# VHH binders against f1rkq4r372to572: the designs that were tried, part 16

Target 1, 201 residues: f1rkq4r372to572
Amino acid sequence: KQMVRVLERVCTTLLGLEDQLNALDRAAGDGDCGTTHSRAARAIQGWLKESPPPASPAQLLSKLSLLLLEKMGGSSGALYGLFLTAAAQPLKAKTDLAAWSAAMDAGLEAMQKYGKAAPGDRTMLDSLWAAGQELQAWKSPGANLLPVLTKALLENAEAAAEATKNMEAGAGRASYISSARLDQPDPGAVAAAAILRAILE
Short names: E, the ipSAE of ESMFold2; O, the ipSAE of OpenDDE; V2, 0.75 times the mean of E and O plus 0.25 times the DockQ between their complexes.

## First folded at step 8 (VHH; framework vhh_gocatamig_d2)

Design d1 (at its last look DockQ between E and O 0.01; V2 from the best seeds 0.00; counts 0 for: pae E 17.8 > 2, unsure alone 64.9 < 65, placed apart)
Fold by ESMFold2, look of step 8:
Parts: structure tokens; sequence; C-alpha cells
Structure d1 (fold): chain B 201 residues (1-201), chain A 118 residues (1-118)
């Protein structure tokens, strides 16, 4: 039941951001980043109506990866698919907090390796990487620090997303746009930070 | 102008094999995600296979173990080897190219028809 609520919160968040993400995307793209994320949200909503999500986190991430690859459209689905497929692997045997930190690390590694980008390139990787750095603390005991760690993770991811407005684009179509058009945050980074907040809030 | 041209489609018996290719002109795709989609008459377009700029591949469950995607960046081409073909593989096959970090597909080919029939 808790997973269904989290997924619905993610979907509601993405649907609410459609216009904002499209506006951000117009600075360096076709203005459709918000539309593709709304398509993802509707696909997830449709899937939840058809069946309950898997109880296993590894199976859940694997199913989401395939769903987004097929139904999200555009290369955003390939990005999320790459991340989610890799993130599912550490969760096959364990689902404790350390395993979730390892899942984030695996997803980040796959994006960097197969997407050929790094933090600082003004992409969604910037916000996810920032979250991953804070998530390293989750390998410590599951003590009274979880609310503090969660807040730090979200603040760091959101700050990294905002900071992309000052970065030179190192990847994507934005790398060919004049500097004046890169004074807004990357739409992918903003979306990733919002997803994390919807999950952890 | 960027043009994507698929080739290799045709009529094949069940159990047979085909190799599809997609060549690009007017642009280089070495840093792009490349994919094959298919669409049967009256059905929605669906993903068949994808290949990332770093070489990682993915496949729809319906074709896993039977189809292989590959790319040759020097020839600016992507390929789909289709083995053990079945009637349900009958469709128009499209190649697509996207700049992964721009969050959208840039170009689609016009398609090549694959018919699997006795």
Amino acid sequence: as target 1 above (201 residues)
Amino acid sequence: EVQLVESGGGLVQPGGSLTLSCAASGSTFSDHYLAWYRQAPGKKRELVAGIYSGGHTLYADSVKGRFTISRDNAKNSVYLQMNSLRAEDTAVYYCAVGDLWSYEYDHWGQGTLVTVSS
C-alpha cells in the first residue's frame, strides 16, 4: 500500500510540473520534457489500475524500467530505463538502507558509463548525483538520523538542480546553445529532484 | 537535413531470419541513443530494442534471445538481427535516434516492412 501511495505522489508531482518543465526545456530543447514526464506519469497510473505493483523492490524497479522504456517515449525513457535497470540489481538480495544506497550508486554508474556524461554537464545526472552523495550516509545504522539525512538529500538534490542554470552544458542539444539561453535550470535535473522529493516526502 | 533510411525488410517464412539496417545521412550519431520500434497495422508503435552510445543494449521481452541490436559508428548505422521470426513479428520497423540528454527523439526513419508468413 505504501508503494502505491509513493508512485501516485510521483505521478501527481510530474503532472503538476508539465508546463514548468516544458518551459525550461524550450531554453535548450523542443519544449517537450514536461509532456514526456506527464506521459510517464499516466503510464504508471494506468499500470497501477491494472495490477498491484510487485512487492519486491528489485522487481518493481525492473518493471518500471520496462514501462518507461516503452511508454514514456523519447530518450527520457531510455535514461530512466538505464538507471532503474542498474538500480534493481543491488536490491535483489537485500532491501535495507545500505542496499538502497548501493542501488543509487549502480544507477548513477550506468548513466555515467553508458550515457557518457558526468556531474557538471548540466543534466538530470547533476541532481541524482547530488542525492547519491548524501545517500552514502544511509549505509550507516538505521538510527534516529533518517529524517535529517532525508532532508539533507532533498536539499542537496534541489540545490544541484538549481545550480545547473549556471553550468556550461557538456551534453545534449544545450551544448550548442548560446550562454544567454542557459540561465535557467536543466529540465531533467528539476524533474529528477522533484521525483526524489515525491518519493521521500 | 538528417535522413534515416531503413532497409532489409521483406517476406520471410516463420523460423527464418532477417537483418535490418538503418543508415543516417547529414549527421553523426556516435553520441546518440539508437532504437528500433515496430508497428503492426492498427496497433500502437512499440519498442523492440535500443542501444546506448556506450554500447549497452536492451530488448523488449517479446524479442529477447531472438533479436540482436548493434551499431557501427564509423558507418553511422544501426542494425537489427532478427532470428526465429514468428507471425507476430510482422510489422513496419522504424529506426529512431535521440540525443539522450535532450530528453527527446530527434529523428525517425520512414520504416521497412517485415512480413512473416508461410
Scores: ipSAE 0.318, ipTM 0.673, lowest interface PAE 3.9, mean pLDDT 82
Fold by OpenDDE, look of step 8:
Structure d1 (fold): chain B 201 residues (1-201), chain A 118 residues (1-118)
Amino acid sequence: as target 1 above (201 residues)
Amino acid sequence: EVQLVESGGGLVQPGGSLTLSCAASGSTFSDHYLAWYRQAPGKKRELVAGIYSGGHTLYADSVKGRFTISRDNAKNSVYLQMNSLRAEDTAVYYCAVGDLWSYEYDHWGQGTLVTVSS
């Protein structure tokens, strides 16, 4: 039930961001990043209506990966699918904070390796990487520090998303545009940060 | 002007095989993500397979074990080997190319029809 609520929150968040993300994407792309994420949200909602999600985090991420690959479409689907498939692996054995940290790292590694981008390239990788750094740093904190970790993680992810407005694009359509014309954050980075907030808030 | 041209479609019996090709012109896509989609009559377009610049591949569950996507960067092409074809594989197949970090595909082909029928 908790997982369903979290997923619904993610979906609601993405649907709510559709116009904003499209607007951001019009600045440096084709203006459909928000629509693509809304398609993902609708796919997840449809999936949840059919049956409850898997109880295992690893299975959940794997199913989500496939769902996004098939239903979200676009390069976004390919990116999230890649991330989630890799992230599922460390969670097969354990589901503690260290395992989730490893999951994030695995996903980030896959995105960098197969996507051929790096943090600082003005992509969704920036937000996710920022979050991953916090998870890595705090992979063994006391229980009383979890709220602090969550806050720091979200703040850093959102800050990283915002920071993309001042970056030269190293990947994506924005990479073909002069940095002088890029004065808004990357819609992918904004979306990624928002997803993290929806998950962790 | 960038163009994607699919070829290799046709009529085949159930259990048969086909190889689809997609040739890109007007630009080099060695660093781009490439994918095959299909659209059956009355259905939505759906992912069949994708291949990343480094050669990593992904497949829809419905085609796993039967289809193989590959690419030839020297020929600026992507291929879809389809084995053990089924009636439900009947569709127009499209190739797509995109920078992953553009979050959408940059270009689509016009499609090639695959009909699986006895």
Scores: ipSAE 0.671, ipTM 0.867, lowest interface PAE 0.7, mean pLDDT 93
ESMFold2 (binder alone), look of step 8: mean pLDDT 79; pTM 0.796
ESMFold2, look of step 10: ipSAE 0.000; ipTM 0.124
ESMFold2 (binder alone), look of step 10: mean pLDDT 78; pTM 0.793
OpenDDE, look of step 10: ipSAE 0.607; ipTM 0.818

Design d2 (at its last look DockQ between E and O 0.01; V2 from the best seeds 0.00; counts 0 for: pae E 15.5 > 2, placed apart)
Fold by OpenDDE, look of step 8:
Structure d2 (fold): chain B 201 residues (1-201), chain A 118 residues (1-118)
Amino acid sequence: as target 1 above (201 residues)
Amino acid sequence: EVQLVESGGGLVQPGGSLTLSCAASGSTFSDSYLAWYRQAPGKKRELVAGIYSGGSTLYADSVKGRFTISRDNAKNSVYLQMNSLRAEDTAVYYCAVGDLWSYEYDHWGQGTLVTVSS
């Protein structure tokens, strides 16, 4: 039930962001990033109507990966699929905080390795990487309380998304545009940060 | 102008094999994500297989173990080897190319029809 609520929140968030993400995408794309994410949301909603999601986090992420790959469309589906497929692996054995941290790292590594991008390239990787850094810090001695860490994680992810408006694009169609012309954040980064908030708030 | 041209489609019996090709012109796609989609009559377009710039691949569950996607950067082409074909594989198959981080496909082919029937 909790997982269903989280997924529904993600879907509602994405549907609500459709116009904003499309507007952001018009700067360097074809203006349909929001529509693509809405398609993902609708696919997830349709899936949830058919059956409850898997109880296992690993199985859930794997199923979501497949769903997005097949139904989301666009190359964004391939990115999320890549991330989620990799992220599912560490969760097969454990589901504690360390496992989720490892899951985030695995997803980020896969995106960088196979996607050929890095943090700072003005992509969704920036938001996710920022979140991952904070999540890693949870394993450090003297870690703050979970709610404080969650807040910090979200703030850092959102700040990273916003910071992409001042970055030179190292990947994507924006990389063909002068940085002077890019005065808005990357729609992928904004979407990724919003998804994290929907999951963790 | 960038163009994608699919080829290799046709009529094949169940259990048969077919290889689709997609040749790109007008640009180099060595760093691009490449994919095959298909659309059956009355159904939505769905992913069949994808291949990242580094060669990593992904497949729809319905085709895993039967289909293989590959690329030849020197020929600026992507291929789909289809084995153990089934009636439900009947569809128009489309090639797509895009910068993964653009969050969308840059170009689509016109499609090639694959019909699996006895």
Scores: ipSAE 0.466, ipTM 0.800, lowest interface PAE 0.9, mean pLDDT 91
Fold by ESMFold2, look of step 8:
Structure d2 (fold): chain B 201 residues (1-201), chain A 118 residues (1-118)
Amino acid sequence: as target 1 above (201 residues)
Amino acid sequence: EVQLVESGGGLVQPGGSLTLSCAASGSTFSDSYLAWYRQAPGKKRELVAGIYSGGSTLYADSVKGRFTISRDNAKNSVYLQMNSLRAEDTAVYYCAVGDLWSYEYDHWGQGTLVTVSS
């Protein structure tokens, strides 16, 4: 029942960050990024009360995609939905490290292709892309290196979230601000990095 | 045991300035997210400013352009420079340290009162 524990940890993390994410979002958006992610967390918690998650990672990601599209809503819900739907596909056959790397790549591709987002646009994609780059660089190492690879992945994702403070506003909520530099990290990128840490811790 | 000690609070007239300091004992700040929160009487505690380990900062809309957060990891300290103070800035200010990615801060200070009045 490791998946339940991971999902609960993600939900707890997002609920705890609500105020901080909303503060970050007020710099370039509506001030509701934390509230939106908290809504997702509460929807997941409600779902878990009704049933255990599927044992298959592919089915789990597919179910989460539907849940977030329905309950989270907005641009963030759509982006997470695109990511999760695509990421589920490589996990249908295998669930080793290479399959999870392929899942990350598929999710990133879907966000870029259908979500009209790219690295450098100051979105949650910036954090996820950095994580994907690190995972690609360390594909199929021995199991004894997983703690080192996990640490590097998280550090890259968190650094990319921090770096969005230097980026011009792009896709998502921040795109409603005319081209200008912001002095704070993007709340979506911060949330994505926090989700990754909650999963991998 | 990590202890956080705020200092620098006091009475200031509108338009004035104060510098708040928060020093830690027993641990280092170098990998931590540091924040200032404030709580006015009868109101919910709110985030004022935060600073990441890499130096990136965030500010509440109400203080942007007037307050500046900074950190000195060698001295285990975080600072809040408060300029152009207004009556609505009156509150107890708290220093907090933790990992931004967790749902709670590890440690909080005792608070320092800032009063802005004519």
Scores: ipSAE 0.000, ipTM 0.175, lowest interface PAE 15.5, mean pLDDT 74
ESMFold2 (binder alone), look of step 8: mean pLDDT 78; pTM 0.791

Design d3 (at its last look DockQ between E and O 0.04; V2 from the best seeds 0.00; counts 0 for: pae O 11.3 > 2, placed apart)
Fold by OpenDDE, look of step 8:
Structure d3 (fold): chain B 201 residues (1-201), chain A 118 residues (1-118)
Amino acid sequence: as target 1 above (201 residues)
Amino acid sequence: EVQLVESGGGLVQPGGSLTLSCAASGFTFSDHYLAWYRQAPGKKRELVAGIYSGGSTLYADSVKGRFTISRDNAKNSVYLQMNSLRAEDTAVYYCAVGDLWSYEYDHWGQGTLVTVSS
């Protein structure tokens, strides 16, 4: 099934990024961002071995949320869980592009509200927010515009991740470390962008 | 009836440690998100830490690396281990419960005072 392939791609991507993300996180955090995401990946892989994922996007996101909340741990697990839980709601009624846009909005709003982070604060929100802006702009395009949207979405997300190397930490792990070297991208932002690519490529 | 009862507050010197406890009743503890908040005099109540039913945690930036939230479902209790305490940690600490992630909580404890002073 296509969904299984997508999830497997996400998992493979995250596992492949473990060392890089940990390295990035050592500069401004505790150096476990990669390990945390790898734990998530392994949890998802284990889940997929037990049974196929739900066919409903809403159910899928909800199940993923629960899984991450249980198995991933850390702040990232909590934030992804929050995001996915909120994002699942608009998808209960429909699953068109507008619904996915609404899902992204709901997730982003939840992250911003509780996390007290904003775009530009050098967090995973930067990448996700950049992607969300494209979804909002293109929530009603023709089918022939979807490839363009996908490309733009990924480029913006990745650009936003890269841009975090020049940001001051307004939230997250780096914000409480005065001596942190903030000359590299935020590992959360990098991870988020990579996940989006794995989903959409 | 939902009840949350905080304990463990007190006076501690800077650099010291303290563990807060919250005993909960009136709901299925293991299924709920729990959080610690604090309110200093003249300031708004702010999130300190949260813990999901599955054990995932989140922290305010100001306490990250110093505080640890945990839960014991068998005892219907949530804890806040506070290390390397600072004067700015002085506040009344409150326990809260939510079904899922919620910025608005329906139930709060009475709070326990933590004073960090030399």
Scores: ipSAE 0.005, ipTM 0.256, lowest interface PAE 11.3, mean pLDDT 86
Fold by ESMFold2, look of step 8:
Structure d3 (fold): chain B 201 residues (1-201), chain A 118 residues (1-118)
Amino acid sequence: as target 1 above (201 residues)
Amino acid sequence: EVQLVESGGGLVQPGGSLTLSCAASGFTFSDHYLAWYRQAPGKKRELVAGIYSGGSTLYADSVKGRFTISRDNAKNSVYLQMNSLRAEDTAVYYCAVGDLWSYEYDHWGQGTLVTVSS
């Protein structure tokens, strides 16, 4: 799909979620997760007005990583920067579906290793990990059913984001408050699932 | 109480070098992301470099190849080696610590001034 159109759709989605993500963030944070994601969206929009995005997917993800690190202003930028920098590496040589699955795996592994979290810890990893599990089918030679795989990926990521409302917090500031007070989804997991839908819709 | 104390700022000629230090206390240092930001007069505060708990590093394009961030977990310290300094690097430099999964920075230092002038 047209990369500029995809990026604009992601930005519109994040801007539309600002109030919801802020409300979810108030359960365990300062209530500004939506504001930081809106800042990211505005930075991307500004960048697109000044230049076309790189044609190379590896260069695109590397540029987005640096843009978010510089302009988001919170540790969210550091998280996305970690993921995107790692995800760019498998895409340097090939850009087929298997390479995109490898990019997701690399990003997830970097987040787990350098972020010290795992699936089940009630973070954005829960949504991304669920998507990554479905994305493994893209490495298979017989996985020629992209619409079906895309639907399953999105449904799994969205279900995992919702399920974080029932998880014990294993990372972040949420891990320092009682689990009885965490009965809403993690804002990072909700944002990640929404980004994936905006990309793949 | 979380505390971040920057040091090492000063006046330097263009092309010179300077090492900034940030001493941290009041949290488990080895588990956190550390970053250097800077703010020039009349400008927005901007990221300079970051270092993850596992040691991976990232840099703003404007400093890549000239600045190096490092951490010493045994000393609870993060450093910024600044080489080939330019007038545009003049700013107050801030150390910041963040818990990645809280989606926010937890604390900021008070800053140390770096002035690059002929």
Scores: ipSAE 0.238, ipTM 0.611, lowest interface PAE 4.7, mean pLDDT 82
ESMFold2 (binder alone), look of step 8: mean pLDDT 81; pTM 0.817

Design d4 (at its last look DockQ between E and O 0.01; V2 from the best seeds 0.00; counts 0 for: pae E 16.4 > 2, unsure alone 64.9 < 65, grease 25.6 > 24.2, SAP .73 > .668, placed apart)
Fold by OpenDDE, look of step 8:
Structure d4 (fold): chain B 201 residues (1-201), chain A 118 residues (1-118)
Amino acid sequence: as target 1 above (201 residues)
Amino acid sequence: EVQLVESGGGLVQPGGSLTLSCAASGSTFSDSYLAWYRQAPGKKRELVAGIYSGGYKLYADSVKGRFTISRDNAKNSVYLQMNSLRAEDTAVYYCAVGDLWDYEYDHWGQGTLVTVSS
């Protein structure tokens, strides 16, 4: 099943990034961002072994939300849970590009509203927001433009992640560190961009 | 120096109710994410419920409809109302507080034991 392949790709990506994300997190955090995401990946893999995921995108995101909340641990699970729960809502009625754009916007809105952060704060919001902007701009393109959208979305998300190395942190542990010491990208932003690539490549 | 202190645990019969409290000292957590976790013997710690700074709530599937998380910022406290308790709810319950964007919890309580048994 295509959905299972996508999820497995996400998991493989996250497991592969564990050391890198931990290294990035040691610079500005406690050095366990990669380990936390690996825990998420393992939880998803375990879940997929139990039964096929829901066919409905809305149900899938909702189930993933709960899984990450329960199994990922830390406040990372809470962030992803929040995002995915909100993102699932617009997908209940439709699953076209406009619906996915709305899903992204809903997730981003929830993270900002209840997480009290904004794009530019040097977090995973930066990558996700960049991706969301592309989806929003292209929510009604022709089918032949989807590859162009995907490329632009991923490039912008990854660029946004990289750009966090030059940002002053407005949230997270990095916000307590001098910007002069922050010369690496935010591990959350890097992880988010990598997840998007795993989903869309 | 921040401390979290859980209370309200105890022995209760199946179908019974308990209210757990967690009081924070040494800091104000009005903007923090708060959560209840539990750990049963031989099992991993798992999320029970979370409440965000704006009051948004999320629950584990196993407790939906039975448990309610709430917060009182004035008292710097978080609560867990547990109704219709089951044997499988038996665990040590922990309170956690953190900045979501730290990706980890900043502080944990020592836990309070909840035993559901006939």
Scores: ipSAE 0.652, ipTM 0.841, lowest interface PAE 0.8, mean pLDDT 93
Fold by ESMFold2, look of step 8:
Structure d4 (fold): chain B 201 residues (1-201), chain A 118 residues (1-118)
Amino acid sequence: as target 1 above (201 residues)
Amino acid sequence: EVQLVESGGGLVQPGGSLTLSCAASGSTFSDSYLAWYRQAPGKKRELVAGIYSGGYKLYADSVKGRFTISRDNAKNSVYLQMNSLRAEDTAVYYCAVGDLWDYEYDHWGQGTLVTVSS
């Protein structure tokens, strides 16, 4: 029951950001980042109307991966699909915080290895990688447990998304534009940070 | 309604050991995050140790290596083994329970006093 509320909050967040993400995407891309994420949100909403989500986190991430690969499309759908498929593997046996940290690591590795993305390329990976760095602390954290770690994770991811405004474009259509900074954050990194906040709030 | 009852507090000499326990009634611990907090006179309540539903353990820097948290879901209990106790460990110790993603604890115990003195 909490899973349905979390998924609905993610969908509502993405639908609310559609115009902002499209505007950000027009500066350095093809202007469809918001539309693509809204398509994913609507696909998830439609799926939730048809059936309850799996109780197992591994099954949930695997189902979401297939749904996004099928319904979202584009490079974003492929990247999320790679992330979710890989992240599901560590969660098959355990669902503690260490397993979730391992899931994030696996997803990030898959995006880098098979998705041809790296930190600093001004992509959604920048926000997710920053979150993954904070998630390493969940494996051996100090005092002030989950609330402090969650705040640090969200702040780091959101700061990394904002910092992409200072990064030089390194891939895609922007590769033929001057190496000068684009003066606004990457829409994929913004979307990833917003998704994380919707999940963890 | 969930009730948390701490026990095992008392007076102990520096260097000594003590085991705190916290038992719950009214609900199961199996999916819950469990924690021990302490409050010394004139100080804020501070986290001592926590244990996640999957068994991963967290400790405040001041107690790491000396204290061990554990849980027994079948008995709805959480424990704090305190070794090499110091005067600075003197405090009322509280047990708390919450959900994994909940930043507020749902329930707190009434506390058990630990006094470390010669």
Scores: ipSAE 0.000, ipTM 0.118, lowest interface PAE 16.4, mean pLDDT 72
ESMFold2 (binder alone), look of step 8: mean pLDDT 78; pTM 0.791

Design d5 (at its last look DockQ between E and O 0.02; V2 from the best seeds 0.00; counts 0 for: pae E 18.8 > 2, placed apart)
Fold by ESMFold2, look of step 8:
Structure d5 (fold): chain B 201 residues (1-201), chain A 118 residues (1-118)
Amino acid sequence: as target 1 above (201 residues)
Amino acid sequence: EVQLVESGGGLVQPGGSLTLSCAASGSTFSDSHLAWYRQAPGKKRELVAGIYSGGYTLYADSVKGRFTISRDNAKNSVYLQMNSLRAEDTAVYYCAVGDLWSYEYDHWGQGTLVTVSS
C-alpha cells in the first residue's frame, strides 16, 4: 500500500513538471524532456492498474527498468534502465542501509561505464551522484538520524541539479553546444532530483 | 599501505609548461578516483583536476583548457600537464587517491612545489 503511494507520488510529480522540464529542455535540446518523463509516469500508472508492484525491492527495480526501457525510450530511458538493473543486484540478498548504498553505487557505475556519463557532464547523473555521496555517510554507525540524512541527501541532489547550469555540455543532447555555459539547469538533473524528493517525502 | 610520491615541480616563467607526475606503491589505481589538488600560501587546498576510474575527467574552472589530467594504470601513475602557466598557479600540488565507493580521497602525497615567476 505504501509502495503504491510512493510510485503514485513520483508519477504525479513528473506529470506536474512536464511544462517546466520541456521549457528547460528547449535551451539546449528538443524541448521534450517533460513529455518523455510524463510518458514514463503514465506507463507506471498503467502498470499499477494491471498488477500490484513486487514487494521485493530487487524485483521492483528490475521491473521498473524493463518498463522504462520499453515505454520511456530515448537516452533517459536507457540511462534509467542501466541504473535500475545494476542497482537491483545488491538488493537481492539484503535490504538494509548498506545494501541500498551498494545499490546506488552499482547504478552510478553502470551509468558511467555503459552510458558514457559522469559527474560534471550536465546530465541526470549529477543529481544521482550527489545523492550517492550522502548515502556513503549512511553506512556509518550512529544514532537514528534518518530524517536528518534524508534532508541532507535531498538538499545535495537538488543543489547538484541547480549547479548544472554552470556546466559545459557533456554526454547529453547539449553536447553540440560549444564550451560556453548554458546558464539553465539541466532538465534531466532536475527531474532526477524531483523523483528522489517524491520517493523520500 | 599506499604511498604517493609527486614529482615534476619547479620554477617556470609565465606562459610556460610543466608536467607533474605521481607514482603509487602498495595499491593499484584501477578502481580509484585520482586527483590533483593545490594549496597556495595562506589559502585553502583546492581541487585542480580529477579523473574517475572509468576515465571521466573534471577540471576547476581556473585551469580548464590549460591543464590536462591523465592516468597510466599499468604504471600506477597519474599526470598533470600544465600549459600556459600563470602566477596564480603558484602552489604546492598534491596528488590524491580515493576508493570509487567512498567518493572521498583517503591517501595524499607530500606535494611538489610549482612556482610561476619571471
Scores: ipSAE 0.000, ipTM 0.109, lowest interface PAE 18.6, mean pLDDT 74
Fold by OpenDDE, look of step 8:
Structure d5 (fold): chain B 201 residues (1-201), chain A 118 residues (1-118)
Amino acid sequence: as target 1 above (201 residues)
Amino acid sequence: EVQLVESGGGLVQPGGSLTLSCAASGSTFSDSHLAWYRQAPGKKRELVAGIYSGGYTLYADSVKGRFTISRDNAKNSVYLQMNSLRAEDTAVYYCAVGDLWSYEYDHWGQGTLVTVSS
């Protein structure tokens, strides 16, 4: 039930951001980022109406991966599918903070390795990477304050998203236009940060 | 102008095999994400397989173990080897190409019909 609520919050967030994300994408791309994410939201909502999600985090991420690949579609679906497929692997054995940190790292590594992008390229990778850095830091002994971690993670992810407004694009359609024209944050980064907030708030 | 042209579709018996090809003109595949989709009569278009610029592959559950996606960047082509074909694989198969970080595919082919029937 908690997982359903989280997923519903993610969906509501994405649907609410559709116009904003499209506007951001029109500035640097073709203006469909919001619409694509809304399609993901609707796909998830439809899935939840059919049956409850898997109880296992690993199974959940795997199912979400396939759902996004098939129903969200587009290159975004492929990107999230890649991330979630990789992220599911470390969660098969454990589901503690260290496992979730490893899950984030696995997803990020997959995105970089197979997607051929890196943090600083002005993509959703920037927000996710910032969040991953916090998870990695806090899995260490002595870091046991989850609310503090959550706050720091979200702030850093959102800051990273905002920071993309000052980055030269190294990937995506924005990479084909002058950096001088890029004065707004990357819509993918904004979306990723918003998803994290919806999950963790 | 980028164009995608699928080929290799046709009529095949259950258990048979086909290889689909998609060739791009006017651009390069080297940094692109490539995918095969299919649409059966009366159904929505669905993912069959994807291959990332780094070579990683993903498949729909319905085709895992039977289909293989591959790419040849030098030929600007993507392929779908389909083995152990079933009646439910009957569909128009589409090739798609795009930047993985650009949210949507940039180009679609016109499709090639695959009919699996005894």
Scores: ipSAE 0.807, ipTM 0.916, lowest interface PAE 0.6, mean pLDDT 94
ESMFold2 (binder alone), look of step 8: mean pLDDT 78; pTM 0.796
ESMFold2, look of step 9: ipSAE 0.000; ipTM 0.114
ESMFold2 (binder alone), look of step 9: mean pLDDT 79; pTM 0.800
OpenDDE, look of step 9: ipSAE 0.000; ipTM 0.228

